# Ledger of designs, part 12: VH-VL binders against Integrator complex subunit 8-like protein

Target 1, 198 residues: Integrator complex subunit 8-like protein, of Dictyostelium discoideum (Social amoeba) (q54vk3)
Amino acid sequence: MNKIFGVKIDSQQKKRQQSNKNLTVFNNGRYLIYIGDIHFDRKFHREALRYYLLGCGLETAFYSDPVKTSVTNSKYLTFLSRRIFDCFYFLRAPMQAIVVSQFFGNLNQTCLVSFKIIQEEYYQLDTNYFQYIWELPLLEILLTTFTKQKDLKKIYLINQIISNPIINENNHPDIRKNFIKNTKHNFWKAISSNYLLQ

## First folded at step 18 (VH-VL; from v5 with heavy chain G104S)

Design x4
Fold by ESMFold2, look of step 18:
Structure x4 (fold): chain C 198 residues (1-198), chain A 120 residues (1-120), chain B 107 residues (1-107)
Amino acid sequence: as target 1 above (198 residues)
Amino acid sequence: QVQLQESGPGLVRPSQTLSLTCTVSGYSISSRYYWSWVRQPPGRGLEWIGYIYYRGSTYYNPSLKSRVTMLRDTSKNQFSLRLSSVTAADTAVYYCAREYDYYSDAFDIWGQGSLVTVSS
Amino acid sequence: DIQMTQSPSSLSASVGDRVTITCRASQSISDYLNWYQQKPGKAPKLLIYAASNLQSGVPSRFSGSGSGTDFTFTISSLQPEDIATYYCQQSWSTPYTFGQGTKVEIK
């Protein structure tokens, strides 16, 4: 989302400008997202992340309402994902950043930024977040990297995900699509618990 | 800029196989997304036929499943529809379309459409 | 299959009028509802995805709302170029299904 990962700054500014415009109507959740943008612009990434997560949490009844969560994903989280990615990157949470990159809406960008992180940080990636990777090309990058490094534990964990019949391309599309929806929701629920409560 | 264009015969006789090709420019069909066929009988609504996935798997509308085959040629960046044993009821404009599968699986890019008439 | 019912099937309105089209699903589809505009002889064009999100390049006079089973599409100020048939479409479950369409004309 910046010069470090080869994304254009104009793209970030345009996304933020549209997000602020869409969030001008006062609402506890939407107002908190706006406050998150203010902290983000000040480089206060932990505070920005907390406000983004709290705002989206309020909009979703803290991820207990599936419909509100789906609306929040399509309306806010997809558009905030670039900023939330930056927050995790600067907070030294590279695996969480890799998971968030899957929300960019552009698989080439997801693979580009995540490949750089994986090549630089593979030895410290938090395996607790591997379960939240659903993009098959990204799983292939992880598997290739860990195979090259002969990291048997991480190879095993990635293979468990790849071999999961629920995400197999030959399965009924509704099964695969529902798994991805649930995985997105479970990720944000876990992140909110980790970063709002502690 | 991503563009989809249908090509194929405009007239097919009953009991024969309807065959259409969608040529995609500006994006590789093996990079991402679901690549779908949708049809519209003259003066009527839209019916989804099925897709071919960027990794190659297919899924077809159960109402047509026994008669539908979809294939792709990644070297030509094309995906195709074959509908066997056609009748006059299969007369329609056939569209190819891309399904953007990040948040609502909408068809965000469409071809111009190709009218196929089933008649003797 | 999920049945999508649009109303009205056609309508006629003056330039500048507010136009409202309703779409009802036979079961809950969350916010997986999309709206398309189709002009005569042309392919459908995506206007709104996920019930309420405006597609890039679509004029702001178009909007959508709703979730679950009941959805609304609105043109806030009808323009001459908005003469078209409008379709809702559910993307919650395969097979994807479309409403029967609403033809919008200027009177």
Scores: ipSAE 0.714, ipTM 0.852, lowest interface PAE 1.5, mean pLDDT 87
Fold by OpenDDE, last read:
Structure x4 (fold): chain C 198 residues (1-198), chain A 120 residues (1-120), chain B 107 residues (1-107)
Amino acid sequence: as target 1 above (198 residues)
Amino acid sequence: QVQLQESGPGLVRPSQTLSLTCTVSGYSISSRYYWSWVRQPPGRGLEWIGYIYYRGSTYYNPSLKSRVTMLRDTSKNQFSLRLSSVTAADTAVYYCAREYDYYSDAFDIWGQGSLVTVSS
Amino acid sequence: DIQMTQSPSSLSASVGDRVTITCRASQSISDYLNWYQQKPGKAPKLLIYAASNLQSGVPSRFSGSGSGTDFTFTISSLQPEDIATYYCQQSWSTPYTFGQGTKVEIK
């Protein structure tokens, strides 16, 4: 008669104190941007640009999510785009500056600053970056300027972009939106590659 | 400050055409953005009707496409909604709104709304 | 059309409570989700755009998170002035669609 003493293992449910580890999400992106600001203030624009690109990429998970085809439309990016614009301008990369000005979140401002650059430095505009223009007003400004200057090569390139049916406003809006999303993504990828790996 | 205001008749008879106008102040509708119409039946949710792009192209909700027409008058800085062959189901508060493409196409500015009742 | 399923349909909470609303899309919409607050007799007001960005002038107690199909809207500390119906809206593709709304009340 083996009295198996049923030791009631009082399963004291250890209340796992979910230590709310406030993972101080070290806003690593913001930190990098801060470093960028330091460099910018010291007029080290190349270094500043690198940190801005890195910081922006981290904040938007741009580098971690390969499926993300769009650049997050954030106020943060809007502000950062202005610094990046300045960096490109001071680095004598005016076309890159024009492209990034599209992220200002204000078309009028974009057009104003770009207009000035286009007028003053139309001959130095890197044509490789024309493909990253999605704002029609900017294309129009470019076309007008190049026409005035009788630059047939640049006119041709811009016309090719303008004539692209994808940019046509008569298309299904989703087509245009997708194009813009992809163009934004490709631009950021391009500048990241060109300025971070070099 | 950019402001939107709806105007139009508050009562429409069945089978007639609902017509509303949105007047925009503080910003030119020909400068930027998508100018949208959204409606809300009483006690119900929100339904997007369509938009007119600042350059004049339009896109409508497929559910309403056959009945919807949006126009713009740049001289008056207005855009309008026409909804034909209305029924009681079209009774709603109609809002005009600015769709801001820089912010993931969010409606960042709204009119106060205009109630349109479809009744015989 | 992309269907937006919002949960819960209604909730009642005390002042100071954390309130959470969820929105699910029938397909991936990336981060093209916006949150609106609508008070009775008023037009909707944009609170959050692109899933997690706080609209200018909106109190910091409001926040949004998520990507793809699942999104969350949070009020960290519910205030009396927060009594309203909240809507999620996808702007990924046309036609734009809204959730059915969440009515938030105070106990």
Scores: ipSAE 0.549, ipTM 0.836, lowest interface PAE 1.4, mean pLDDT 88
Fold by ESMFold2, last read:
Structure x4 (fold): chain C 198 residues (1-198), chain A 120 residues (1-120), chain B 107 residues (1-107)
Amino acid sequence: as target 1 above (198 residues)
Amino acid sequence: QVQLQESGPGLVRPSQTLSLTCTVSGYSISSRYYWSWVRQPPGRGLEWIGYIYYRGSTYYNPSLKSRVTMLRDTSKNQFSLRLSSVTAADTAVYYCAREYDYYSDAFDIWGQGSLVTVSS
Amino acid sequence: DIQMTQSPSSLSASVGDRVTITCRASQSISDYLNWYQQKPGKAPKLLIYAASNLQSGVPSRFSGSGSGTDFTFTISSLQPEDIATYYCQQSWSTPYTFGQGTKVEIK
């Protein structure tokens, strides 16, 4: 099992993997996450992303059951999301990076980093990923930016998300909370599908 | 360091309104999270009363919703509980607590609690 | 409402013993099960979130497991400072509900 994708893990890399308390939630896929970290530290962001997504996939049976929340319901995803954010940023996938920033565990930080990306890249943000934004302050940043730029299609798409009763804070909280849980799950499933087959 | 502190009268007469305030330090209640009240009758278990969301919406335990109102004062960084028409059954230690909604929705930070006795 | 049932309601054990508390939900709550410790006269303290994740600053002798409806909480080696009442709590669906508690004492 040391040779995943033909990569041999030496004894010092295994010691780091076994001593890293932040990887406890990824028991089945922790070697894949560790290999991802090695590639990330070497700035090989495409391969790092691939190993991260494989590791997360193993922990969730590749997202086949939306009730399975063990990866998305763990503090380690907060840590891993910062690395995955960087991978998407350097791979020139800014909208995916914006979605991932919602996992940072700090909404001010999410808005700060995403605001900068949105101001720089608003014209090319992939609208297929708009459906994965659940943080209302982030939707407001997107709407304000597209309004200033008079991008009528993107304004319409963001308004459809904001106006949806399912995300409305005044509805029964279980409706909104379940939507967010499912949206998190569907996002990881979508990026795994999109990025593991390249 | 985020801290929560309950304040209010320790004695309330039957049929009156119980009113408590939670003062939050080290974090703005309008920045994130659900801000909850939980009570514990003496020698008994815990009962969730409801929350006020960082954006201002509220949700109350259906068992109490007809008697509960929660408000906030963001300028003082406070959120409050009003429970009307109290009886001896409402005697409890009242806690304010933060619900950490990034994962698990657990109550990760609690106030020290305030005993409210309903007695004539 | 989701009912949470803890067992046992009370237990007494010696220092160094393994202590196990169980919690059952009346319907599936996935892994949205949290464990709290409450010492006399103090507020509850979160020990474990999402069934099995140890909260920061909590000793490693505490652990949790389970998913769906059946959950366990374990103290691997009971210490004198662990005398407390322990509560499970579901956070899957509002209203959030707590188990009735398990009082842990030293023999």
Scores: ipSAE 0.726, ipTM 0.862, lowest interface PAE 1.4, mean pLDDT 87
Fold by OpenDDE, look of step 18:
Formats: sequence, structure tokens, C-alpha cells
Structure x4 (fold): chain C 198 residues (1-198), chain A 120 residues (1-120), chain B 107 residues (1-107)
Amino acid sequence: as target 1 above (198 residues)
Amino acid sequence: QVQLQESGPGLVRPSQTLSLTCTVSGYSISSRYYWSWVRQPPGRGLEWIGYIYYRGSTYYNPSLKSRVTMLRDTSKNQFSLRLSSVTAADTAVYYCAREYDYYSDAFDIWGQGSLVTVSS
Amino acid sequence: DIQMTQSPSSLSASVGDRVTITCRASQSISDYLNWYQQKPGKAPKLLIYAASNLQSGVPSRFSGSGSGTDFTFTISSLQPEDIATYYCQQSWSTPYTFGQGTKVEIK
């Protein structure tokens, strides 16, 4: 069982992806995911990631309606979150990994994994991905880290995010849910753009 | 193993308040997820009542919003349902459930249910 | 509210038969559909989440498909232990809503 920072990768997810070979007739998405798995197993993480993203895009009609402001948070993407997380981890994309870590664990586990990543890679964290962090504890970890590093710019940015009323846990929970949904969608768009176009 | 168990009176008089508690074991209600109540009148389908978020915020079914209150006791790892001004229409088996928000917002763990009968 | 229309309301089939249940949403719910099994006197049990994903520990004879408004639940080979009422549930938006249920019996 592949473990990253003690987090068990769901072996069932891998089995599910492999068993769906026959569904190629209606959507090539699953096939692409399968190809992603092959690449992943071969430790070609960039290629794996590309196929995962492409596959997810097809499965969720992710690219079908550019005009839709409310993009469906694809549950399918979440199912691959662990593999995608691993890809980002191995590709040394810490902020992307941190964002994805929000998808597959309880808050404590998410924070633990992210904390380790942040501690190891704090000097190269891409601030462009800060906007995709919605968990306050993660933001606090980031804030603490950069406070310690006396990085005023990043501190300011994080504080701006933290101060956003929309992520406040005291808000109506559906508001937050919708925000998270949109944020997830935007994140997937961003990474799809970045990794499929490169 | 995560387990949920409903507890409360099985009989409530009309116009009174139905009160149920869900005790969660094996997982902290303060860690994650949405903790929901679902009811099922005898011989009928399922109705979602509302949820309390692990951080304490609540959202109720609009059809019941005016009568529903959900609370949590993190020290006891419990969350509760209060339904005021009950009528015979509120007779149902009440389930507490964990809403797993990472994948499909599905109710992946349920309590055994508690029958509450509204009768004079 | 999103209305979930489930069909049929009841069915009777023989052991080994393929059983199909459909659920239609009043609006698009993407893949935010879950299927539950409820045996008499028991709580619902999650079988399928996100339209097509088998819950852990659930037999492979259970499956789901669909997206948008139309969804299908399938038992590839009906077993005696599958006697239950099955429900679809949308989790696209609150309030969450359930189908009316399909009672599955063995002939």
C-alpha cells in the first residue's frame, strides 16, 4: 500500500479504475483514467496527472459549458484526488498537493499532511494556489509558517484570504458549500489548463 | 468503527417538542462532515430534516426550518434534534446519519433509527 | 426543491434476474445521486454514491449509472438477501431529496 505521510491510498480506487475497461463505449474518460493509472504505476507522474485530468474532464463534462458560472463539483475528480495528490507530491507541486489534500481526509489528517508539505517546501509554495485553500486551519498553518519566515507579502495574502467572509464557518453552511464547490471547480480548471496545455 | 445511535422518547404529545440525541462513537463530530437527521414516516419514504456542520453551523429543510433546532455537544460527541409543535404528521422513525462531504455528500453511516410517535 | 421520481414503485423478480430501477431528477444534478438499500426494520444502507461508485463492502452485483437527470440502478443477479426497498437520493442541492422508493421482492 502506497503511503504518503502515513496516509493510506485507497486501494479500492485503483481496483475500480481497472474494472471499468468495458465502459469505453460511451465515455473515453474512464479509459483515460486507466491510462493514467498505467503511467502512475510506471512512476510517470506528469503523464499520469495529464491523463487523470483529461479523463476527469471528459467524464464530468468539465469543459462542456464554459459559460456556466456554477460548475459542478465533479465527484469523479474527488475519487481521483488521492492519485492526483500523489502526482503533485512526486512532481514537487506542494501547493497543488495541499489544495487536493482538502479532498480526501478529515480535517486533522488534511492538516497533518499539509503541515508536513509546508514545512518541507515553504520556500517554494506557489501563492497562486492560496486562493484555493478554504480550510481555515490550513490557512493558519500557512500563516504561521510565513510569519515565522517574516514573509510579509505572503502573510498579507493569507490574511486577505482568511478575512474573506465567505469562508467563515459562522456563515450559513450552504454559502460555504457553494463557495467550496466553486473553488474546487476553479482549481480543477486551473490545473487542467496548466498541465494539459504544457 | 464509526457508529451512530439515536436516543430519546418514543412518545410525544401533540404541540410538544420532539427531542432526540445522536451519539457518535469512533469518530469525533468536531473533526469533519455534516451530521444529518433524516426521518421516515411509517410505510413512507425518507425526508431530510437538516444537518449540523462539524463546526456547529446548521441548515434545515425549509419545510421544517421554523420548527427545527439542531445542536451539538462536542464534549459528549453528540448532536441533537428538536422539533417543536409536533403533530401526528411528525410520527416517524428518525435517523441520524453522517453525510460524507468529500465525494458525494452521501449518507454513508446511519443510526438504527428511533421511532417517535406523536399521540395524545 | 429537486424532485426525484423513482420507477418502478415495486417489482418482483426471480433469483438470478437482472433488476433495474430508474430515478429521474426534476433538474440536472450532475452525478450527485446516491442509492440506498433499506431492509425492513433497518436503516438505509448506502450502496452507490456519485451515481456509479460502489460503496465499500457492497457486492459487485450492484451498480449505478447516469448523469444529469436520468439515473439507473442495477442488480445484475438478484439474490434473496436483496429483498428491500431501494431509494435514490440527490445531494446536488439542499434540501436533499429522496425518491419514493422501489420495493424489490422475490418471486
Scores: ipSAE 0.430, ipTM 0.792, lowest interface PAE 1.7, mean pLDDT 85

Design x4
Fold by OpenDDE, look of step 20:
Structure x4 (fold): chain C 198 residues (1-198), chain A 120 residues (1-120), chain B 107 residues (1-107)
Amino acid sequence: as target 1 above (198 residues)
Amino acid sequence: QVQLQESGPGLVRPSQTLSLTCTVSGYSISSRYYWSWVRQPPGRGLEWIGYIYYRGSTYYNPSLKSRVTMLRDTSKNQFSLRLSSVTAADTAVYYCAREYDYYSDAFDIWGQGSLVTVSS
Amino acid sequence: DIQMTQSPSSLSASVGDRVTITCRASQSISDYLNWYQQKPGKAPKLLIYAASNLQSGVPSRFSGSGSGTDFTFTISSLQPEDIATYYCQQSWSTPYTFGQGTKVEIK
């Protein structure tokens, strides 16, 4: 069973993914990422995104590729997050990009990049992805922006998220950890469904 | 390269407090990750003690919770373990480790370990 | 707490042999299982994370599989440098727990 960012793809999704004529599934996740890079460089961002997601979703790969030994997993994942972020950005999916920015591993960087996107694209932010924000500073940025724009609906949604005790930094750290874990998984599942199966 | 190094006394008397410090180099403990302590009694398996989050919050193994305190010193890029009321059962090699939070929360970097013996 | 049962406790195999270690969780842990190698007098080293992902720099002869409650760690071709104790560890929920370890020796 294939995993995407730690999420198991159900059998139905897997079958659908396999039936997609536009995607070749390889046993080497790194190779898929490489193919993603090729597409990315050609400005085929949707295709790139698919390959990036597929590459990250491989559970067990017989890696014969020497490249596997050259890059630390953390750097690799950060790189992938950045590429995926860029894909969403170029695909004009700013909210997805904002969510992915949380994976950069640097909160300041996350906030800076997201702030820019929010300021420029606040009117195009898909509210369905608000639920996948766990960083309080990002929520605050969103709230501030929507408040300025007098968007009551989005203000309400963000306030609901902010008011969740689980997001509070003063909450039990393990509860928050679990929440973030689940949120991450749900996000990757959602984007996989949306971008791999369509 | 990120490195972790445990430091502290190797001998502690019963009922006293075990104190260890983990010094992290090559990475700021205030940037990311969970910073954990794991111990291993001689010839035995591994026991997770607890973690301190890069934001400062802590969580301890319930089996040790009443006796464990973890702190961080961001200025020194260190985090510490205190274990009170020690007994012979607390004799172990104590490891500090970085918990990688991307996928399965694995301990990807370990210190060399510090043996702490509890003896009168 | 989630109990991790590792088997066997020890094994001896020849160089080049396929070695298999199993780990069972008392409850489902999805794929939140990690495998470590510990050589004598050394700290544990992460080999496999998330049940099946090879850690960077780890030889390809090491692999992991499984999900839910049953997991397998495999060395496809045992090498002399692989003499160590191997541990599984669940990270599904705190407290994190380890298997009791498998001591791998060479005949």
Scores: ipSAE 0.505, ipTM 0.801, lowest interface PAE 1.5, mean pLDDT 87
Fold by OpenDDE, fold request of step 21:
Structure x4 (fold): chain C 198 residues (1-198), chain A 120 residues (1-120), chain B 107 residues (1-107)
Amino acid sequence: as target 1 above (198 residues)
Amino acid sequence: QVQLQESGPGLVRPSQTLSLTCTVSGYSISSRYYWSWVRQPPGRGLEWIGYIYYRGSTYYNPSLKSRVTMLRDTSKNQFSLRLSSVTAADTAVYYCAREYDYYSDAFDIWGQGSLVTVSS
Amino acid sequence: DIQMTQSPSSLSASVGDRVTITCRASQSISDYLNWYQQKPGKAPKLLIYAASNLQSGVPSRFSGSGSGTDFTFTISSLQPEDIATYYCQQSWSTPYTFGQGTKVEIK
């Protein structure tokens, strides 16, 4: 990704990723993630994505109890969010990539890579995934771009999201927190359904 | 490196207002995260007081809500705690902390703490 | 409010021993549980976030597990520097609440 978007992973993120590599190889989730890495390195992005999702899901018991558990806080996600992002990007699913970029743990990086994608791929962004955007700066970028392109439909959709009191700064911050938690969960559920059950 | 440091008077009289300031270095409090206050009475456990969001909105522990006010000064990169009508029960070490929303809203960075004693 | 029940309140173990602390939430908190170490006169230090993730710079002898309502914190091999009080904390919903703490001492 660094080659495409010029985004450097900061040293702290790198250290965190390295820490995640020291995880025990003996759980099924980790094994699947390794298989995903193999596919990723071979540029089999669809297969890689599937194994990453499966790996994270098993590790967190997400698929066994999707109501009580979530992939959102998986120890693997810090590392895998960028890989999953790349998978979506290369699979020509840019809106999914944008949503995943929110898990990078760095808003500036999220905005930077998403901005580039939005500018280049605004015409093929899947509107079904707009609902999974919770970062206001991303919504603003989208709105600006669609306004420039005079895409009334997408403008309307984004405005509906931005104007939602739940995301609005004027809402009780705790309501926003809960909304974000649920949105994250729903996103992973949707992605799992769309890419694993087909 | 992000660092937090509490400052304020160590002694407050009953019925007065406790006032503390947390100075953040290495990161702008206006950029992200929830900036929280936690206190610990001597020999006791930890109690969350409330947070101020990087955008300025606040939420307080219901048990203290009527007496708590949190503010931020973005120009100084500080956020503050005011606790009114203090009693001996408010004697505690007060910590400011960063609530890190990427990591399950854990308090990943703490100040050193400031002891505030309520005494006549 | 979500109540966090931590057990035991105190324990004494030998160097090299495995130490286990449990924390129960009054309701499901998913994996929004964090573990802190507090040494005397010091601020709490984050060790584990999201139930099982080791904080950067924390020794690998520390670990966490669990989801929903039941959580476990483990020190695989207790070291002298591990003398401290340990706290669990739920971050699922406000107000955030802590366990009562577990004081860990060395025999």
Scores: ipSAE 0.553, ipTM 0.829, lowest interface PAE 1.4, mean pLDDT 88
Fold by OpenDDE, last read:
Structure x4 (fold): chain C 198 residues (1-198), chain A 120 residues (1-120), chain B 107 residues (1-107)
Amino acid sequence: as target 1 above (198 residues)
Amino acid sequence: QVQLQESGPGLVRPSQTLSLTCTVSGYSISSRYYWSWVRQPPGRGLEWIGYIYYRGSTYYNPSLKSRVTMLRDTSKNQFSLRLSSVTAADTAVYYCAREYDYYSDAFDIWGQGSLVTVSS
Amino acid sequence: DIQMTQSPSSLSASVGDRVTITCRASQSISDYLNWYQQKPGKAPKLLIYAASNLQSGVPSRFSGSGSGTDFTFTISSLQPEDIATYYCQQSWSTPYTFGQGTKVEIK
């Protein structure tokens, strides 16, 4: 349960957690994630985040597979994204948290938690991470909030993203798919670089 | 539990329009994902027909684009397939399916399928 | 369109045997490959998504591997209930395309 927002994990997500037990015991990535969990439980969120990023990268071959142009869409990432979300939140990185919430595997949850964060933390959202938003409803929430706040700069940035043909749902699906694939990949690359190298 | 169920006539005459409806239960079609149609001629493989996105946009297989129309009724939580100018080649089991775009766009939930025979 | 070629088209094996099916894409599809099981008179069932991820509720004897153009589906120990036709499907680009299928029978 996300301690921050009390969002009930859908029953479907619970069932998906049970299937991950069969992951090979000897995966170094899993071990790192486990260490991340230990740190997380001790409220060492920075350390936890690092281990999660490392663990995720190994589990998905994100750092080593030259053939993969995007991060693997997996149940593993869906679950891990929630922990990463919490880490970002506690580290006072709300925009990073919003971006990673797109990996929850539930758009409603993404929108709910993001909406709350945006309403509470709109003044400290890092605009550098706006580029990693691909969910249109999330962009709409941001736009609405910044419009209300009369933040012309952020309105402009969001409008640029929304108006970009590459993200338009009416475009050829492959254009949008490729955009999403690349955006996911670039986001994971960015957070890995920013938080593992510091 | 999310369930999909196809419904429609099992027999269609040549040159007429095939019409099928997929009823979704346990999940709102307006919440997320791509809602797709796939068909399978008897004894043959699977052919993707197209999808309607949860936000209403559609995309069809180019091979069928000129004859295919997909619609949704969010109030009934249904989406539909219309295939015009049918021939015997359109005889198939038609499946509606959820395309789960969080996981490599896999079809993770299928209807039971509906056989549609094109015959005079 | 991306062509998906499965091999073999059919196979017969004994209970407990290891079964391997291959799927080749005409171009790189990264890991956007899914495997389905279709039993006679039934709809396809997702077994493996994103080349190597086991779908929830699917037995662990099923597995997938590969990336790019070459993919492998494996049943580690064939069971009687595994009699079905198996399909690979690429979701890298539209239109989505399926392999021709592999019919698996028990001797």
Scores: ipSAE 0.756, ipTM 0.871, lowest interface PAE 0.9, mean pLDDT 89
Fold by ESMFold2, fold request of step 21:
Structure x4 (fold): chain C 198 residues (1-198), chain A 120 residues (1-120), chain B 107 residues (1-107)
Amino acid sequence: as target 1 above (198 residues)
Amino acid sequence: QVQLQESGPGLVRPSQTLSLTCTVSGYSISSRYYWSWVRQPPGRGLEWIGYIYYRGSTYYNPSLKSRVTMLRDTSKNQFSLRLSSVTAADTAVYYCAREYDYYSDAFDIWGQGSLVTVSS
Amino acid sequence: DIQMTQSPSSLSASVGDRVTITCRASQSISDYLNWYQQKPGKAPKLLIYAASNLQSGVPSRFSGSGSGTDFTFTISSLQPEDIATYYCQQSWSTPYTFGQGTKVEIK
């Protein structure tokens, strides 16, 4: 399966990719992710992020059939989440990094890393991304921090999310699980729009 | 690394309550995941019974809901199944299983299973 | 409840053969379809999640495909240790449901 979007590179293949690189790059998600890693290693975090987003989108067919690929898209975000997190962190997008930490596949690590960022950056967290937090422990950390800082606007926004019956764990599990699926999808749309179009 | 182990009596009389405990090692049941029970009657397929969520909420298969209770003891890192008013139809191998809910909702870790026979 | 129908109910094949098992859901389940292997006397083992993703440590001869209602599980070259019953399971909606299983034997 991983080789569906990948290509092995040799001298002849590289020549054809160079002559039609935009088309070939968009058709080979694994190759885009590899290019993202090269940019990441060179500290070019914005370019790394662009290639990671394009590569994940191509590997998951997100742009052609996003409903079909919802679990696979979440898997790819989890696979790349540490790299994408670092990209957002170094691009001074701490709230986006906090949202991405929810994809780590380790809630304790999510809370540990995000707690440190929240304590250091609470004053500049982008409220447009609050809607993409689905982990209740993380919402509790945000609420506690903003309450301590007496930031009434952010307290109100977090409370609107927490009080939403859709997240209530005592409701039918499909309601909460569907909300999380949709939220992951909508976050991917948002960062693709904000970071691929520029 | 993470291991699940079922324990409890292998024989239960009809009309009594079946009680099983799953002991989890290598991971805290209050840290994450859905912790499920799945059963398999002899020579038949698998039936999901329900879960306890890491935050403590439960959900049971509607086919069994009136007879099922699940509890946990976080100090012992255990979660348990109680099935009341059992009949011979409840004879099965009972598995505890972890649901990996970060993206797949698949049962990625299973106990080895415990046969419970309902007979007089 | 979403009903999962596997086909065939059993099959017999030679070592080295390509084996194909199908699973059909009574409603669309996107790619929320998992495949398990259960050897006699053992617990099920997750092989494939999300229709096509190999679980860590699972040999590459196992593969899966499909989305929506129709799913396929393939063993590219049957090995003696692959004698087992294989189950599909949907994780789209509770209650989670399993197919009735496909028993794979060596002839």
Scores: ipSAE 0.672, ipTM 0.824, lowest interface PAE 1.6, mean pLDDT 86

